# Designs tried in a protein design chat: VH-VL binders against q9lss7. Part 7

Target 1, 226 residues: q9lss7
Amino acid sequence: MGNTSDDDKILSYEDVVLRRSDLDILNGPIFLNDRVIEFYLSFLSTVHSSTTISLIPPSIAFWISNCPDTEYLKDFMKPLNLRDKDLLILPVNDNSNVEVAEGGLHWSLLVYYKEANTFVHHDSYMGVNRWSAKQLFKAVSPFVSNGDASYKECTDTPQQKNGYDCGVFLLATARVICEWFSSGGMKNRDELWFANVKETVPDLVNHLREEILALIKKLMSESVSK

## First folded at step 17 (VH-VL)

Design gm1
Fold by OpenDDE, look of step 17:
Structure gm1 (fold): chain C 226 residues (1-226), chain A 118 residues (1-118), chain B 107 residues (1-107)
Amino acid sequence: as target 1 above (226 residues)
Amino acid sequence: QVQLQESGPGLVKPSQTLSLTCSFSGFSLSTSSVGVGWIRQPSGKGLEWLAYIYWDKDKSYNPSLKSRLTISKDTSKNQVSLKITSVTAADTAVYFCARYPASTFDYWGQGTLVTVSS
Amino acid sequence: DIQMTQSTSSLSASVGDRVTITCRASQRITNYLAWYQQKPGKAVKLLIYYAESLQSGVPSRFSGSGSGTDYTLTISSLQQEDFATYFCQQSYSEPYTFGQGTKLEIK
């Protein structure tokens, strides 16, 4: 619960409002919240401007996974047009309490790749979010191309070495996958982006907080000039 | 099946360098996103984390012992080594190596006793 | 450094008993906690990780719970092979630190 004084709005980016406390999160060894994650996913969406890539905000992913009404979910999912997407990036959180916003303590990444008709879960901490990921998979699967998509855990997902970088691993992995897709995608059905993730994510996570912080500062400066 | 085995000198004189080797099977540091760490336990005391080395270039040391520790790996031999310089009686302990997937240790060796004595 | 405290150094119990072992961290570690079992002459075993996730191959009678700074290992029905020393370990930040251990002895 950040002090009221640390909650000043600093940037509006697309549908995300960042606050001063979010900068503190990025500067310290602090768990990334849903706002920071949403911001960077939104940013990646702008970088990879393909209409066939969809990066789902954490709040939306959570709602999809926990929606109690099937008919409501159907209506909710219509504008997302997930059947028309070739790549879906879905953040997974271990929040089990629908009544508590942002109650989760661990982030992971669920990815759908249409060409392979496969969901892949990337968890940077020994697959602790496997249940949550499967729940989200079950909720989303009927709304993808054939509804018969497979699910798998990526066993070679780089692992975090602390309790606060799970969000960083999520974002790093998402970035690498988006880059992979934009560069031409699948050469081999069995390998997908796995080698890219394994090779690139460990280094990327070491400086990604700084990079995101620099990006936010840049955007802030640009907003003041307008 | 994942297995780890520690090997060491058993006895080391004060001020000398302790060299330990961890041999492992059932996984590879070239193909698995895991590492290997070292933990020690003095007699009748708790466990102390010493260091880890990951499948990539990443390694870390306990800050309290960092100046005396060197961890290395030989991927081709499935071995991880630890060196401790300038040992004293305080370094007498059972030394364990363990597989390090994340911030935890999921498979351990049986440990090797090292006694520092003149 | 994060200090891990197991308030009970030793506990006596009988086969079939429900046993609870507690661990406290000096700061919030947000479920990044592991439980280990140590027996003399045997390799240490991981029981629980991320506070409540059961390690593969570990019997279901073992469970973990807790939040914030306080965590608990529970053995629902103690078996003869469960008499051992149990350690908690925070996996939140380096240096990784362990509790002092709780020795579970036969009554």
Scores: ipSAE 0.918, ipTM 0.952, lowest interface PAE 0.5, mean pLDDT 94
Fold by OpenDDE, fold request of step 19:
Structure gm1 (fold): chain C 226 residues (1-226), chain A 118 residues (1-118), chain B 107 residues (1-107)
Amino acid sequence: as target 1 above (226 residues)
Amino acid sequence: QVQLQESGPGLVKPSQTLSLTCSFSGFSLSTSSVGVGWIRQPSGKGLEWLAYIYWDKDKSYNPSLKSRLTISKDTSKNQVSLKITSVTAADTAVYFCARYPASTFDYWGQGTLVTVSS
Amino acid sequence: DIQMTQSTSSLSASVGDRVTITCRASQRITNYLAWYQQKPGKAVKLLIYYAESLQSGVPSRFSGSGSGTDYTLTISSLQQEDFATYFCQQSYSEPYTFGQGTKLEIK
């Protein structure tokens, strides 16, 4: 009976409830779970408060990808107003079982950039999520464009060197792309944010866990003072 | 086509430094988000990872041999070098270099035999 | 360090046979496993990465499966050129470690 004490609520941030076990994940060489990913994406949304940027939570991205009913999906997608978004950040997970929540073992990132009308998949482990990414692409594409958006694998994506940092790479890449977009983007449709990702993500992933931990601690302290 | 080739001295005396060179083609460490690693195989034994060097200069060594290993790259020549100091008979092995994309080795050289003998 | 164990050091089979080779990790490695083929005097070949992903150029008769600590390489119909030594490698954490190898011999 795992000590129930290790899963105590520690912070409520937007729609995310972090638990003590999430701190353990961030402190150790442990695979990032959906909650940690969702938390940081939510945080990025607050930093980049543009109404034209949408960071989709892992649970929503997974649901979209696996929705069997097209009409239901249409209704679900309406409030997201994805057609009005210039940048979409979509976490990809290799979970193929809709009955098992959080069952995936690998994270990657799918990005839609409206100006280029293109989806770009960033996988930090040799493109293993390419099928999952394409599935998500097919599901989302009709709602962001007239179905004519292109799909591309970024072959120059920084690669992880272990089995537990794929989520870190996802978050780092998302951050860099959001920053790139907020800075005005690039005029070159062929290069987009690729150089920025290549240059910045390898270093960012080395300290991102610590940064996220520090952020959580700060937020916790602020919540106690209110 | 990706190709790698190892070169070494063949014979090394105990306590000396072993120098190995990996020459590769079909990719570049200046443009590709990949690395090059070294693996060795003693006769009749399994494979042992030694080190890797990545395109961004990130390096890592097997902790059991870290104090004796030095890996470096010459991007202009498409070469990666490995030095092993204070060699003993235990360092007798076939040494492989391989391309290192993500904790995996997708292309290998044929290997070069190094014998440590007096 | 993560220890990789291949329970079978040697296996005899005939052309056309279905062959399975197993690999066990000392801890969970969550599909971060690769399979390699080694032949004397030839470059080692990557066959499978991430437990089940087939490397480009590798015949479809090769497949990988497994989860947690236990993984399997399968050759659906053994060909003459498949007689070799096969190694598993965990790609979960450093130092990267290999199984001791399974030599597939002609029966």
Scores: ipSAE 0.929, ipTM 0.959, lowest interface PAE 0.4, mean pLDDT 95
Fold by ESMFold2, fold request of step 19:
Structure gm1 (fold): chain C 226 residues (1-226), chain A 118 residues (1-118), chain B 107 residues (1-107)
Amino acid sequence: as target 1 above (226 residues)
Amino acid sequence: QVQLQESGPGLVKPSQTLSLTCSFSGFSLSTSSVGVGWIRQPSGKGLEWLAYIYWDKDKSYNPSLKSRLTISKDTSKNQVSLKITSVTAADTAVYFCARYPASTFDYWGQGTLVTVSS
Amino acid sequence: DIQMTQSTSSLSASVGDRVTITCRASQRITNYLAWYQQKPGKAVKLLIYYAESLQSGVPSRFSGSGSGTDYTLTISSLQQEDFATYFCQQSYSEPYTFGQGTKLEIK
């Protein structure tokens, strides 16, 4: 009988299926969902096709943070080969312990950089995902290092000015970091990509929704064409 | 320690331009990823957001007053200014400046009263 | 514009009481809500941001809760210095808007 309220499929891109309602999310002042986040991370993976970069889908990062059994986590993590990665991009969601269903949903970004042996958390709204990012760090750290990776909050991360652009900040920050890495990486252990993020992300977020929409439409056209 | 202080004319005639200055210390728009905003409070009433200006030159205005507002900064002096043109009695209020890290205001000045009267 | 409603304009309470102040938004604001304290002759003070996050230097007797459109500020054991007016502010979209305030006064 079908009881879904979502639109038909409009694009299949790598492992992501986008639907018509996802275009509406991008067009409006609307919080970005998992599908749009995963789509653009998958696109960045195509553009930055190094085997040493891993952009983790939101669903996988969520599962890692919430896995109830350490033995199942080990089995899940093994095929990801995280020890072989030089750059790891992990979306963070504030799926928290709330008693009410209508709590806020906030995206932020956790990044591992092997050369510095450091996890860096970028939160575009006053550090509110710090607890969730720390949980993900604790879950992932044993699988990338000998338990000696450091954790850093980037307090100079560009900040959102509304309640619906956190996903846009996540994607813009991820893009700038991937570009930084692909251009040679580390300048200074205390700087890493921080200056690039601070200088580029504020302007990028003003146009990124439009850019992603244009990208989706281009890919839809190419998918229909031979 | 973060501190902000407003200065203004106290009394302004109708139709004139109201000019306000926010002087701050304990942070800088050249080295901090924050901004400064303006909020006002008419006597016995609630708070009304007016504008902000951000470290990266981004700025925004309350649409209800946008045509009359101009916000600017002098980063070297740690000052932010607000101008309101064509004032009326409805612009009589206490005017606050406040530090703006994101869509919130974490440190406020004491406020300065501006009265619009002939 | 998002309208913020504090249904109670004033509350009377005694030192030691538990006090709850409510705030409703005209649409979902998904925890993008701040609470402020205003005392006569003093700068306004941020207490809570993102519905539940306590601002640095704010006593732990203050807490925030809520979701969607309905939010609360709680003072667990009222102190003499807590008699003030409390405002909520939605931080979800411009123009940022405030509730009209709830004045907390001594019984």
Scores: ipSAE 0.794, ipTM 0.897, lowest interface PAE 0.9, mean pLDDT 89
Fold by OpenDDE, last read:
Structure gm1 (fold): chain C 226 residues (1-226), chain A 118 residues (1-118), chain B 107 residues (1-107)
Amino acid sequence: as target 1 above (226 residues)
Amino acid sequence: QVQLQESGPGLVKPSQTLSLTCSFSGFSLSTSSVGVGWIRQPSGKGLEWLAYIYWDKDKSYNPSLKSRLTISKDTSKNQVSLKITSVTAADTAVYFCARYPASTFDYWGQGTLVTVSS
Amino acid sequence: DIQMTQSTSSLSASVGDRVTITCRASQRITNYLAWYQQKPGKAVKLLIYYAESLQSGVPSRFSGSGSGTDYTLTISSLQQEDFATYFCQQSYSEPYTFGQGTKLEIK
């Protein structure tokens, strides 16, 4: 656990504070942490500025999934106005310990598409986060519709080839889905974005770390100039 | 049901090229986000990963053998092939092919013995 | 390369016994570990993936546990058909590497 105290702040972007160690994560074959995931999801939110798209930060998704008090959850969910959203992007982590922040070892993606009234889980490692995804689904479902949303595992989700790129797959998949939605989406409930994900994500994941790094560097330079 | 079957020459002379073929059923590399990998096991020794090929033509090789390995696929025939050049006695082993979904091999063939001998 | 070590090369047990097989990685592999069963003349079978996920069709008497570098395969009640060689494999990074195997024999 690198002493967070000596880790220099390098960028403040929206509600995310990136640190130098986050660059190291992106440069190496290292598991993406919550901050990097949150940063890029936040970035995607700015690119896809539709009020009907909501990309939920990892910390919020985790809290929602593990909230023990139903009434408290209801109050918490009110300002999110999830019923008014057409697309929800929800990062899923396998952390089962609510006392330990950022303790998970695997990322996956849960997506809600209102038009189809369905949740779709994308797991890049043989569906290992299925339980966590379902838990999050159960927690969120009452707030997106009348609680009648369906849940599906995408069986044709591109698969990772190592133990450290699950976050990259999450972000790549989220990006592709947001782009798909912004381009008008599809009316076919059976096809949705599945073909786009299958065809695009495998190549995207090969350079997404570099792209994110370049983005951060650009933002850093712009911040200094202001 | 997923099934894989290896085929090879059984015997290969030193310095020659070993050609192996994996025939599989129950899945397709055109429709499934999976790959096929090769693993070998010398007699009395552990398992060694050799290579894999994915549905999207992505390939990877064990670095220790990369220069001698070539993996390819024929999607229409549901076959994956492995070539090993310049074989030596050290390449004597049982060779397995296996389905490769995600850094894991979930279905295996029975293996084919290949002996390198003069 | 990540080295995988199964400290026990051979283990003797009886039907009905609880059996534990251990595997250690030379570095942290964060649950990216699989367990396989090998029998002579038979196809290798995947038992567990991601350290604790049971492969479809595998009996529930098989379970996986562990974290970091140390992992365990447990057979809660050994059956006659379970006498075999068991291998661990790290799926964390290439090249993928296997343990040397643990042969489970009849006592």
Scores: ipSAE 0.930, ipTM 0.961, lowest interface PAE 0.4, mean pLDDT 95

Design gm1
Fold by ESMFold2, fold request of step 19:
Structure gm1 (fold): chain C 226 residues (1-226), chain A 118 residues (1-118), chain B 107 residues (1-107)
Amino acid sequence: as target 1 above (226 residues)
Amino acid sequence: QVQLQESGPGLVKPSQTLSLTCSFSGFSLSTSSVGVGWIRQPSGKGLEWLAYIYWDKDKSYNPSLKSRLTISKDTSKNQVSLKITSVTAADTAVYFCARYPASTFDYWGQGTLVTVSS
Amino acid sequence: DIQMTQSTSSLSASVGDRVTITCRASQRITNYLAWYQQKPGKAVKLLIYYAESLQSGVPSRFSGSGSGTDYTLTISSLQQEDFATYFCQQSYSEPYTFGQGTKLEIK
């Protein structure tokens, strides 16, 4: 009950409530929590306002991977309308314990692109989330395709050089892919967004924490005026 | 097969500049999203990370030696070089280069002994 | 800087034994830990990364475990070629640092 229950709310953005401790996480060399990840993915949804893009919250992606009942999963997935989406962004976490909301140690990204009928996994630390990504792929694939989607591990994904920036790589990669899609999308089925990610993410990661902090401050100013 | 090999002078006098070259094959910094790092093992004990240079030209140095170290690459020759200026007896060590995918070193050279002696 | 401690400098064992080697970090490193094997005159070999992930080509008798600050390398049935010095390395933050090594000797 300490900081999580008594921690001051600083911003409500869509369905996300940010707390003061979330600013500390962004400002330090600290592993990003679910709230920061969900916040920025929600922001990207606003900037890339298209009915065909869906950025799935971390808690939802985790739950989909671990749902024990296939019939309940079907009912849960229906309102998401995933079959209508051309681009699907799914955060991957290596948490296998359903009783712990932030039990994972590593973030990565799974992306579905309908025009290529392909899931692509981006892992910023030596592919250690491959198993978790495959489980999420298997759970989601029936709801976006007829079970015939391809799965690809992108081995050329930019790599982290520390143990606390995997969430930053996730968000940077998601942002670059959203920008790629909004700028016209597919040129080559074998390349997709891979060159854009490789060229842009390494530099973006160096200052994305600062950008997110500035964004939160801007939104806090707009929120108090309302 | 990934292979790395160090080359260096063997013997260096104090105050001189130590220059090391890592030649590698089985990967390229132009086609692979990896880097090359340098680690040394002084005759005392233990391994000490020195530096890396990455495919995107990013580089980093151990802060304890930063002012004396320079790392560079020649991507077309599959080479990475390390310079250590103003060497002393404390720089006597076996020097390894290793492939650096992400904060970990997955393939190493055999090492080259450098002795700093008058 | 994160200090890595291998409390045992040398350890004697026989072929067929189960051996554990321990490593402690001075702060939490959240599984960003690698294990290496070094034999005299040979290249250092990566065994384990991210605490538990087995490097390609490494025999399955090697495994890693641990969390937080405390990590172990286990060799389930020691073979003659496994007599070597073993180092841990934190891959959590620069400067990357290594334990002092644990030499595994024939009994």
Scores: ipSAE 0.798, ipTM 0.899, lowest interface PAE 0.9, mean pLDDT 89
Fold by OpenDDE, look of step 18:
Structure gm1 (fold): chain C 226 residues (1-226), chain A 118 residues (1-118), chain B 107 residues (1-107)
Amino acid sequence: as target 1 above (226 residues)
Amino acid sequence: QVQLQESGPGLVKPSQTLSLTCSFSGFSLSTSSVGVGWIRQPSGKGLEWLAYIYWDKDKSYNPSLKSRLTISKDTSKNQVSLKITSVTAADTAVYFCARYPASTFDYWGQGTLVTVSS
Amino acid sequence: DIQMTQSTSSLSASVGDRVTITCRASQRITNYLAWYQQKPGKAVKLLIYYAESLQSGVPSRFSGSGSGTDYTLTISSLQQEDFATYFCQQSYSEPYTFGQGTKLEIK
């Protein structure tokens, strides 16, 4: 009898519903799922409340990447108004099966920076998501630029040391980049946020799970009081 | 081209401290998001991970040997060192250093044989 | 600790043969597995990482597959230089652990 308790709703935050099992994921050496990632990206979006920053949910990014119909994709992309965004944060997953939700085993981060007209892929595990990232890039690029955006792999992306923290690295990297952007960014510099990521993410990932857990608990307590 | 080379004493007496050095080229721990790890292989046996040290401050040890292991790096010399205290015959092995990008070892040295004998 | 098991310690094959080497983890490692080639007097060579990703410079005749706890290294057409010992390694969690190795010998 699968412990029904593990599937209990514990928090509704924006469009994300977290469940008891999500806390277990955060507490253990367990792969972050799309819900946890979506939650924290949503949270970051609230912290960095700029209309020019878009943090795309994992499910949306996946759908964009795997949409079989170009016309449908066009319609789908219209309300996102990605052309008006200066920074896009896009989670990448290695799921190759469109019929299976959450089938991927590795998370990475694709970032678009409009000022540089560049997509940058951050993969914490030796670039295993390169293909997936490129697919997403190809799908998104026409909607953010005139199709002339460049793509690059960040070679100095901090690397994970286990098989379960890729999502943590994704979120940490996203946070650092958002902070970088909110601080004014670097205009006309080739280095963009790379140094910030390299310097900050390794330490951040060590306690980010705990931080996210604390955040969730706080939000839960606030929800009960209302 | 990435290259690593181990150096060691060849022979160590029981209860002494084994000191190993890994010299590497083709990458730097100061400029690359990689680390260096140590792996050993007793004759006719499998590989055993010992430790790694990353480009940042992070290092880790095999829990089974943690109390006896000390890993350090000299980024200016492109060297990583490993010390093993209180060695016994069980520590007789070929010792490898390897570049450590992400819980994987992508480039290895040829290894250095260390024999613990009285 | 995660135990890695290569059930076949030795395998004989001929040049041109399709060869498969298996590795099993004691728990689910979600594709965080690497394959190495070891030859006497030579540096160990990484062949495959993340179960199926081919390391740069490695011939395409090498491939990796598998999921969960079971993984396979395949050499599509064995070459003379491929006679060696092959190890799997889980990269899922510390301590990192290796299989016992499979020695591929000439028939």
Scores: ipSAE 0.899, ipTM 0.941, lowest interface PAE 0.5, mean pLDDT 94

